# VHH binders against q9yez8: the designs that were tried, part 5

Target 1, 342 residues: q9yez8
Amino acid sequence: MVEARGGLDPRRLFKAYYSLSPPVEEPRDIAYREFAFQLFDGDVYVRHIGFDSMEELLSYMAREAPKNAYYSVARYSLPTARSMEEKGWLGSELMFDIDVDSLEGCGEVLGDSCLSRGYKQAVRLVEALYRDFGVPSTLYFTGNRGFHVLADCGWCRRLGREERREIARYFTLEGLRLELIIPRPGRRGVRPAPPSPDDPGLRGWIARAALERGVDLSAVHEAIEDLLDDVRVAIDVKVTQDISRLARIVGSLNGKAGLLVARLGLEGFHPGDWLSPFRGEVEFRASARLEESRILGRTVSLEPGRVYSMPAHIAVLLQLKGYGAVAGGEVVVRAAAGWRPL
Short names: E, the ipSAE of ESMFold2; O, the ipSAE of OpenDDE; V2, 0.75 times the mean of E and O plus 0.25 times the DockQ between their complexes.

## First folded at step 1 (VHH)

Design C2 (framework vhh_8cml_1; at its last look DockQ between E and O 0.01; V2 from the best seeds 0.00; counts 0 for: pae E 13.1 > 2, placed apart)
Fold by ESMFold2-Fast, scan of step 1:
Structure C2 (fold): chain B 342 residues (1-342), chain A 124 residues (1-124)
Amino acid sequence: as target 1 above (342 residues)
Amino acid sequence: EVQLVESGGGLVQPGGSLRLSCAASGFTFSRYAMGWFRQAPGQEREFVALISWSGGSTDYSDSAKGRFTISRDNAKNTVYLQMNSLKPEDTGVYFCAAKRGYSLYTSPSAYDYWGQGTQVTVSS
C-alpha cells in the first residue's frame, strides 16, 4: 500500500519481510557471535547483542525490523560484553570487502555492469585464496553495491591485524616489488625468462591474464599495468585487518538498496528481481536525473518531475537512493526462500 | 600537460640536511607511484627512493636507507625527500619520477613521467 505523496515507508516494507519467516542463513557458532543492528527509529546502531539460537535471532529481527543487520567475523567467549578484553576473543574469519563504488567509473553510476565488475574481482579473490593459500572461502553479495569474501580456516582465525593486512596487500598489489616477479629488460639487453601460467603466485596469475588478453608471455612487461588490473582485487585493506569487523547476515536486507544479502556461486552473477523480496507495479515520481542504466536486469532512465511505471523492487531501490519516491500502486512482499542462483 | 617540478636543492656541507619537494600536475597524482632518482656527472640515473600511490609502502637504495625519508601528500599533489647526514657521494641531479598504477620498480625505464631535476651538491 502506497499513497500519492512521500513514497513508501521502508520500515514497513522491512517489517513485512522479516515477519514472513525470512530465509536467513544461520551464522556458524551463533552463540559465540556478536550481533549489531542499525535501526530505522533514530537511525541508531545497537551492538553487543547475543543469541543462543536462530529462533532468538529471527524473533529479534521480526520485532525490530532493522535497516541493516550484522554479525561479528570474530568468535567471542562472551559476545555481549562491551569491551574486546571482556569478550574473550577466540579468533576471526578472514574478511574481504570489495566496494563497487571504488572501481573506476562506478562511483555515482547505478548499474549491473559495475556489479558484474565487482563480482569478477570477488571470484578472482576466492580462486586466488584457494590456489595460493589453500583456503576455501565463501562469496556474498552485500545487498547494495559490494561483495564480501569470508574464509574460516583453523590457522586463519588466529592471525593478528598485521598478518591480515599483509594478506590484503597481496591482493591489492600495493607495495609489491615487481622486479623479481616480472623483471623489465635491462639497459644491457638482458632478457628475463617469461612467466608461465603454471608459475606459483602472482607470476602465474599475470601469465594467465596475458594469455587471456592475447599478450605474448615474453612481452608481459609492455602490458604490465593492464595485466595487473586484470589480477588485482580492489579490497578495503582496513576491513581485512580489523579482527572485530562485522559481516552482513545472509538473507537480511541492505537498508541502502532494499536488496537481499545473498550467498553467490562462482559460475556467474545476474542481478535481477530474485535479489529483492518486493514485487508489484508502482508509479515512481523522479526528483533527480538518472542517465540510462541497466538496474536489476531492467533499463531505467529518469528525468526530474516525471512519473514512471516500474517494478516495485526497482522503485524501492531508487527511492532509497534518493532518486524520487513511489507515488502510487501496490507493493507485495514475498518470501525469498529458494530464489538463490544455481 | 603533465609536469613534475622539483625544488629544494642546493649546496650543503657534509653532515647537513636538505628537503626536496616535487610538485605534480596534469595527472591523477593519487594513482601514481613516485620515485626519486639521482644522476652524478658521467653516470647513469640511479634509484634513490620510492613510495606507493597510497603512501603505505616505501623502499630505499642501500646508500639512502636510514638517512633519507620519502613521503607524499596526495591532497597537495606533492612528494618529498628528506635527506639527512648528507655525504659528498650524494652529490648529483635529483629527479622526481611518476609511474602509473600500483606496481613498484626501481628501474628508471618503468617510470612514465620525469621532472627536469634539481642539483644537490654536498661540499663546502
Scores: ipSAE 0.110, ipTM 0.571, lowest interface PAE 5.8, mean pLDDT 87
Fold by OpenDDE, look of step 2:
Structure C2 (fold): chain B 342 residues (1-342), chain A 124 residues (1-124)
Amino acid sequence: as target 1 above (342 residues)
Amino acid sequence: EVQLVESGGGLVQPGGSLRLSCAASGFTFSRYAMGWFRQAPGQEREFVALISWSGGSTDYSDSAKGRFTISRDNAKNTVYLQMNSLKPEDTGVYFCAAKRGYSLYTSPSAYDYWGQGTQVTVSS
């Protein structure tokens, strides 16, 4: 329990959480991973840290109470080495980053609608990875405004920057030559068959999008731009092509929103209090205006100078986002607040 | 029945101190913001101080700031106003008020329940 009298220090909250032995997911081959942490103190990044066991990692997190916690998608022979050459790269998982900031109209602090849209994109990505590449992947909420998809396969690990970029472009549709996927009728009057949902690759996805929109498959050309918008996945190509990218530790807290990095299924995503370890009712003094938004299943609006009573999971989020500060009440911190790894 | 009963008012010399109390009954005290207002003869009722349901947040009028302190004891269903360094211009009837909900307002119209008031007179 953290008392909010005189103000709520985010570091104290995080410290409380990490001191409770939270359900942090162990990265595979933990001893081969580089770890990095952003600390509250000066927002300093500490990199090139290695752990031999989950116990060591948890101990560190309990002690340091990081604002943000990361591990490398890469496996290294010597993760603590400062230079990449010395680290001895052994391979990297394929990582995709979807940020809702890339979605049109998603300017709110953490709107449920935008998160839902992002989630749908992420699900599309997971499905495409499986159907088109034969690669299973795992979907995570980043604890703020994005989703990560990680794919770990033998050939995936060996991909270089350029190959990873090409895979990313497959999803972004960058450089797509539509005529190669949906050819136009040739000079000899031969009409190519319309795309089918059973077709491989993007052709199949376009067909499926058409069906979902009620567009006739023979008229795909007439609605192609809209269909492509449905098929496109808004990933950050820079993240995917980077073999040394850091991913967030599952079960850790995101310092920007105070929410859990959580593994998600494909059945749906409903943001709520389960994404936060913080409980209780608190007083929140707003310092900035917030238009009416749905945040974690609750409608929230703020006027500067006003004090509101609200659940701690929302208040902490708003504070971290710079909308004000918790002015009173008590926050109960729980290690298992409802999130369960799949 | 909702009741707010003010006490602690009286006659004091300039520079003196008073502590007002307001005892609340008939409603869930801990779910209400509380405020103090005052009304001088011939003047409109004006905001003096407010305190949130938990006591974690307080606000004061410009005239009260630095001299007055509002506090509450939810276990006793009581709100207090410690008034120090009193001035003749502080003379008036002081009212305790309760506002339902967690938002804080300085407008009298926002408050749901009012006491009968207690007279505070600052005179040499």
Scores: ipSAE 0.010, ipTM 0.278, lowest interface PAE 8.8, mean pLDDT 91
Fold by ESMFold2, look of step 2:
Structure C2 (fold): chain B 342 residues (1-342), chain A 124 residues (1-124)
Amino acid sequence: as target 1 above (342 residues)
Amino acid sequence: EVQLVESGGGLVQPGGSLRLSCAASGFTFSRYAMGWFRQAPGQEREFVALISWSGGSTDYSDSAKGRFTISRDNAKNTVYLQMNSLKPEDTGVYFCAAKRGYSLYTSPSAYDYWGQGTQVTVSS
C-alpha cells in the first residue's frame, strides 16, 4: 500500500485513524473546556475551540486529523472566549507532568527502560497524592516520552498558583531541610527517634524506601542521598502551577511518536503494539544511526542508508522521530470492523 | 578532579558593590546545592547564602538578607553572589562550597567540596 518514493505521509495516517471510529475518551464536562489542536499544515496551533458534545469533538478530529489534540484542565463558563478574563474561570484540575527525557541518562536516547523509570515515578506520585493528601488521581501515558497525573477534587479546583507550586515542590524536594524532618543524633547523647514506615509524609516515605533497600532505620543518614532519589518525583513545577494548562485527549495520537495517549493502571506498564493503531510489516529506510535499543518491546538498531523490515507501529515512530522513512510494505489501521489497509 | 574557583573579590569602600563568581568543574553541577561562606581573621567560617540544585530555592544569613543575592547558571557551571551595600564587617575570605543532593544546609560541615576563597576587603 505504501509507495517507496517519498515515505508515508503522517497526516494521511492520522486522518485514517480519526476517520475510523477512534476510541477517544470523552473529557469530563466537555462543554466547559477549551480545546486546542496542533495541525500538520505548518504546525498551526488552533485555540479557543469549544464543543457541546462528544459527537462534535469526534467530527472535528476526523475532519482536521490533528497532529496533537488537547483540552484545558480548567473549566470555563465561556471556553471559546479569547481572553482569560472573558472565559470565566471556574477552577482547574491539578496536573503533574513527568518528562522521561529529563531523567538522568534518558535524553536523546530512545528506549523502553526510560519509560519504565518514568512510570515508576508517576505511580509513586499517584500513591503519595492519595496517602499524603487524600486525593485520588489518574495516570496517563502522553503518547511519547512522558506521563501525566491529573487530580480533580473539590478543594483542588480553586487552589491558586502558590498553593499549586508548594504541592509540586513537596514532590521534587525543592527547599528540603532534612534535619527538620529527620534530625541527626546529637553529640550530647540526645537521640531523636528514627523514622517509621507508618510516619506521615516524607518521613514515612524515606523509612519505607530504607526498608526496601535493607537500610537500618536508625542509620538513614548514611544512605540518605540514595533514599531521597528513591522518593523524589521529577515533575515540572511550572506545569503544576499553570491553571490554564492543556491536557492531552485520551485516545488521541501524539504527533511526535504516533502513539496513543492512554489511561494507565498502577499494576505495570509494558510498552508494545497496543499503544499504536497501526499494524503491518513495512520496509524502513534509515537515514540516521540508532544504537541497539528496546523500542515498544522489540530490539531495534539502525545504520544510515540501510533498509529494514519492521512492524508498522515502530516504523511510524522512527519516521516521526526523524530516523528515516517508510519505503514500502503495507500499513493497516484500526477500524470499527477490524483493520483497514491504508 | 573537582575544582571550585572563586573570583571577583577585591577592595571596596563601604556602601559599594562586588559580584563574586565561582566556576565549577569535575562533577555534575546540576546535582549540587551551592553555598557561599565567609571567614574573617580569627573567626569561624560562617554561612552567607545558599541556592538549591535547580536554583528554585535560596536562603541567606541575617547579615546578608536584603543586601546579597545568590544565583546560578547551570549551563555555565557557575554560581554568583551579588553583594550590595557592603560594610566593613563583610570583610573576609569568601568561599564557594558544593553539597550533593536535594537538602539545603547552612552548616559548613554538610558541604562536600570547597574553593580556595577570594578576598573581599571593605575599608572605612
Scores: ipSAE 0.221, ipTM 0.656, lowest interface PAE 4.8, mean pLDDT 89
ESMFold2 (binder alone), look of step 2: mean pLDDT 85; pTM 0.862
ESMFold2, look of step 4: ipSAE 0.000; ipTM 0.319
ESMFold2 (binder alone), look of step 4: mean pLDDT 86; pTM 0.865
OpenDDE, look of step 4: ipSAE 0.008; ipTM 0.230

Design C3 (framework vhh_7aqx_2)
Fold by ESMFold2-Fast, scan of step 1:
Structure C3 (fold): chain B 342 residues (1-342), chain A 124 residues (1-124)
Amino acid sequence: as target 1 above (342 residues)
Amino acid sequence: QVQLQESGGGLVQAGGSLRLSCTTSGRTFSSYAFSWFRQAPGEEREFVGAISWSGGSTDYADSVKGRFTISRDNAKNTFYLQMNSLKTEDTAVYYCAAGLRYTFSSLPKDYDYWGQGTQVTVSS
């Protein structure tokens, strides 16, 4: 256990965390990955960094205490080269980014209900990647307001930007020709066969969504817009098409919320203190209003000018989001309990 | 830690049906993905079917599609393989397998826990 004393300075908190031998996940083929960091000093962004071992990466993070930490989904023969041509691209994992902010009705503050909606879409994406493409994938919480899904397969590593964009469009349903998947009934009572939950691809997903809603399979065309919303995944196509994109290092902190980048299972996602290494009870002076919200398993509401007693991990998040500042108490940095408690 | 126990194997005539069950020990049944594999004499272990941790996705080998159905019952800590329209070539020892909750694979190496196997014999 490490104590971080004094006022709340995110740089000092992050430094304390990275000095504790944090549970950072080793990126596969680490020597072939480009690393990038956003540092607290001047908010500078450093790129073209390489490491030959996990020990070198951890030593770097302990020394620099970055605000944000990333590694390339691409593998390069020379990851430290300054130009893309000189790096020698060896292929990239498929990367999908689900941004909670893009979901209807989701605000800027980290609300548990919006996170749950994003998680549900990420789980559907993982399942659909395997069922429709035969590609296993891993799911990650980005430590703020989103989810990453990463897939590494022999054939997909070598895909270019156009092919990656088409895979992303499959899940966003951009450019979908509905008539080819769920034909509408013709004039004079001509009706195409209804979709079955056992049908391959999108047709089967639509049929399963219909059954969940209690929609008769022969009437799918009447509820098609709602059913498409149930199966569509809100991914950022620009991220997926980018062969040089950066993923966040698992076990690192996200500088926007002070929460851990965490590998997730598919059983469920319940935001809570396990997503933070920060502990303690602190006084928080609010400078902005927050409507009653469920945040990391706690109900929180703020009025400007008031001082509130709250758990440190929530106070750190709220300060980083601009809602106020820690005004008293002590924040203790310790190993996070949660998905990787050891 | 999870342990798997299979039941329901036996002798059945071609065209018949049989239901295999796999019961797990442990309080984390809902956090695992499950699959069935089979092995005929002198052959390697082959994939039969898989069900995701959520039960929202299922996958089957082409040889059994439309005839076999995999399902799970989280309340009973049990998952099943319903085998219909059985053929003599379905004769094999059937194994149930469990993997981490994100497992949804047709590859034996992706599963961490295995049952002891149950014999299914289909006579002509």
Scores: ipSAE 0.000, ipTM 0.121, lowest interface PAE 20.3, mean pLDDT 82

Design C4 (framework vhh_7aqx_2)
Fold by ESMFold2-Fast, scan of step 1:
Structure C4 (fold): chain B 342 residues (1-342), chain A 125 residues (1-125)
Amino acid sequence: as target 1 above (342 residues)
Amino acid sequence: QVQLQESGGGLVQAGGSLRLSCTTSGFTFSKYAFSWFRQAPGEEREFVGAISSSGGSTDYADSVKGRFTISRDNAKNTFYLQMNSLKTEDTAVYYCAAHSGTYWLRTYPSEYDYWGQGTQVTVSS
């Protein structure tokens, strides 16, 4: 009886998660941050929301069960004001958005390998911010197909849009004048000094990439296109230049995949069930083809019209991505305090 | 410069006891909540136990509840994991971790600001 067991309602899943006191990370200086949410009811976006405490934020999320949850990288003296002029801007963290979809072969195709490639670029960005700018930063998985890097430093809080754009372009290498960094050998055997892994900036990054590839430092110009691809970071420059940009609340769910926004370390990232609060075994009716793919540590392939038994967190992700719908079974929702049947 | 350093690991027989210490420097110890994590070969880093910044609250993974006790000594800038009734399944590298967030209980490795280098605990049959 098809209509008696339709697809799983994502609103119910999100409400169950937020009702169980989820492990949401407190944004620093919470009272000075603007909050925004996309709600399931009417898919409306609500902005200009403020909270005096974490208790107030969690109560709001438990009541509303938002599809997506955000907070401003900016600090404002009056975050609830509707206009930027009235908000009283106090400065913004640097924000970088690593776009996995910009990587070769990653587009909108699902796969853990693309997430791992994006993670490696995000780690490189964190390392380069510290090495080249002296700026410590934090790395986050966005709960779908991307990574955010946030940096809060005294001098960078007050930078304007153009300065932020130039920092972003340093990492994308747009407008690079390579001859100023890695000069080509002169005629008649005159050769500039090769780059060293200890060199500052791009020279050092190119030298380290060359060593990793087994390329002699004196011969970097022969492999320069591959080396530039190795050091380039796929960030969205428009995100970084925007002083009013919103970051995702850590510990909230991403409405596109049903996965947690998670703070990450630099030692490795292995996509798996730990990124989802949903557990159990369910029946999934596929409505679209999926070529064999590694998703959250599981091998998955789908043919339209077939019914598959699979873990709930994979089924929820696939349903949200439009590959089909959950047709039977029960989903258990995890919280920091334990597990509850849905 | 913030540093966390584990000590007290080693080889022990099943049913035995060990006490791990994590000595910290470079931050205001009393403002931080602390946790222990462990990682067995070929496995992910998993939560073991946590203590709040006030010391008034503790929590443990189900697998160690009743056998392990976490504690802190603010005067010594050190926190501890007392491990009793050790099992072969407790064999792992043990890591200490710290965070200063408002919600003190965190069970995912990604939620921590600072980490130690790890200390090996081997429980033999």
Scores: ipSAE 0.000, ipTM 0.099, lowest interface PAE 23.1, mean pLDDT 84

Design C5 (framework vhh_7pa5_2)
Fold by ESMFold2-Fast, scan of step 1:
Structure C5 (fold): chain B 342 residues (1-342), chain A 124 residues (1-124)
Amino acid sequence: as target 1 above (342 residues)
Amino acid sequence: QVQLVESGGGMVQPGGSLRLSCAASGFTFSSYAMSWVRRAPGKGPEWVSTISGSGGSTSYADSVKGRFTISRDNAKNTLYLQMNSLKPEDTALYYCAKVGRYFDWLSPYGMDVWGQGTQVTVSS
């Protein structure tokens, strides 16, 4: 239990969570991964950390209670070495980052509708990776306003920066020459074959998007901009091209929102209290205005200077986002035994 | 002038075995990962297996794990798929595909090139 009478210290909340044997997922091949943490004290970023076992990782997190926790998508023969050359790179998983804030009309505040839009793009990415590249992947909520997709395929571990950049461009459609995929009808009576849902790659995705919209496949050109928007994935190309990139540890907390990094399925995503280990009803004193927003399944509006009664998991998020501070009540932190928020 | 020529398909009874071959030319074979992809009648393409350029890493679709083995002979520029314990569900046209160094929007599955395919039919 953490009391919040004179304002809530996020360090104490994170310490309480990590001290209760949290449901942290073991990174595959843990001994070959570099770990990195952002600590509360001085916002220090510590890197070049290695663990031989899950027990060592959990012990470290319980002791340090990090603000953010990461592991490398790369495998290294010597993960604790300080230079990339000395680490002995053994390959990196493919990593894709979908930032909800980059989507049109989505703001900085956690909004359930914008998270749903980002989730749909992440699902499409997982499906396209499997269909177009033959690569199985896993979808994760980052604990704030984004999604990660990780793919651990034997052949793709060895790809360099340029190959990874080209994969990313395939999904963002950057540099697309549409006339090579969906040729324009010729004036001389040339009529190119329309795309088929069975076509490989982008042609097939455009055809499937057309069918979903009720667009005649022979009239694809008339709706092409909307269809390209339907198939495009808003990923950060710089993240995907970086072979040394860090992924968030599943089951750790995100320091910007106080929510869990969570593995997701493909059948739907409904933000709610299951994304947080914090429970209880608390008093929240607002210091900033928040227009009516749906946050973790709840409708929230804030006026500066007012005190609100609200669930602890929402209050913690709002405090971390700068909307105010918890002014009273108690926060209960869940034990990890039997926890499965997915 | 990249060329991929598949062979070794045919008709076989359930529980039987087939070995597919893919003869590659026109590129440095050992420098590229290679995949097998299949297309069943009336269905879209399904990835089956991939092998790294050196042969040191392999991956398989869940539907074929434990039954199929991908391998390569870099001295002969040849890719293989050993298919054991074949099921009626394995009936498909099987394609050999070269994994591109750079993905092209025109390339199926992000692969630079794939071959013409070899038919595998598993009869009940």
Scores: ipSAE 0.000, ipTM 0.175, lowest interface PAE 17.5, mean pLDDT 82

Design C6 (framework vhh_7pa5_2)
Fold by ESMFold2-Fast, scan of step 1:
Structure C6 (fold): chain B 342 residues (1-342), chain A 125 residues (1-125)
Amino acid sequence: as target 1 above (342 residues)
Amino acid sequence: QVQLVESGGGMVQPGGSLRLSCAASGFTFSSYWMSWVRRAPGKGPEWVSTISSGGGSTSYADSVKGRFTISRDNAKNTLYLQMNSLKPEDTALYYCARDRLYYDSSGYLGTFDYWGQGTQVTVSS
């Protein structure tokens, strides 16, 4: 437990969490991964760290209590080497980054609705990777305002920058020649075959989107912009094409929000306190206005100068985002003993 | 249809050992974190142990730490609980539970979406 009298130090909270030996998902082939951490002490960013076992990783995190924790999507023969040349690249997982802040109307807006929109795009990406490329993937919440999708397949590990960029462009629809996929019925006497939900690739995705909107498959062209928006995935192409990118360690905390990096399924995503190891009711002194927002399943609004009683996980998030500070109460930190984060 | 079937319970003397198994079907077992939960006579449910989807991360209740070991075999869709140095206080019905892919704070058992029927463990002289 962490006492909040006189103000709450996030470093103490993270230290309390990691001292519980929390459940952390083991990166595949751990000994071949580079690890990197942003530390609270001096905001130092450290790289070129390697571990031979999960026990060594957990011990390191318990000792250092990092603000952010990462592992490379790349595998290296010598992950602790200082240069990429010396590391001996053995291949990289496909990585996709969906930034909720890049979605229309979601820039810097707190709220569960924008997270849900990002989740929907991430689920579509997972489904499309499997359906169109035959590639299984895993979906992760980054612990703040984003989603990662990681795909590890033998043949795709060795793909270069250009191949990865083309895969990303397939999902962003950059360079799409729509008339080759959904021909325009503008030529007199020509009736192009409507797309079917069973069609391969983008054509099938457009047909499925049309059915969801109640759009007649023969009239797809009339709603094409909305259908393309339904199919498009807002990924960062620069992340996907970079073979040296870092993914967040599942079960670690994100220093921007104090929330867990969590592996997600495809059945739904309902933000709530399960995304945080912090419990209890605390006093929060607001220093900035927050218009009514639904955050982690709770409606919150703030006026500067007022003190509020609220759940610790919400108070910690609001403090990290600059809306004020925890002024009193006690934060209970749990990673086991009847409670578990994903 | 999701099914979780526990086995391996029985009667054992204090200091003895038992290995529980949970056979999972109807879902992609390797995609889910799994837990063991027990309910002693006259008590509410108590979380015992959790294991990550890949098996690399485990956690235990203080009451069983150092005595119990959770493990899984994703190729066989099976979850295990190796129980050593059993005590009379370990007497309970043991449940295999599938962790929810989205969780909330509405109570300890609210984190699990499917449970088995349980297997009885009785530790008595």
Scores: ipSAE 0.000, ipTM 0.144, lowest interface PAE 19.9, mean pLDDT 83

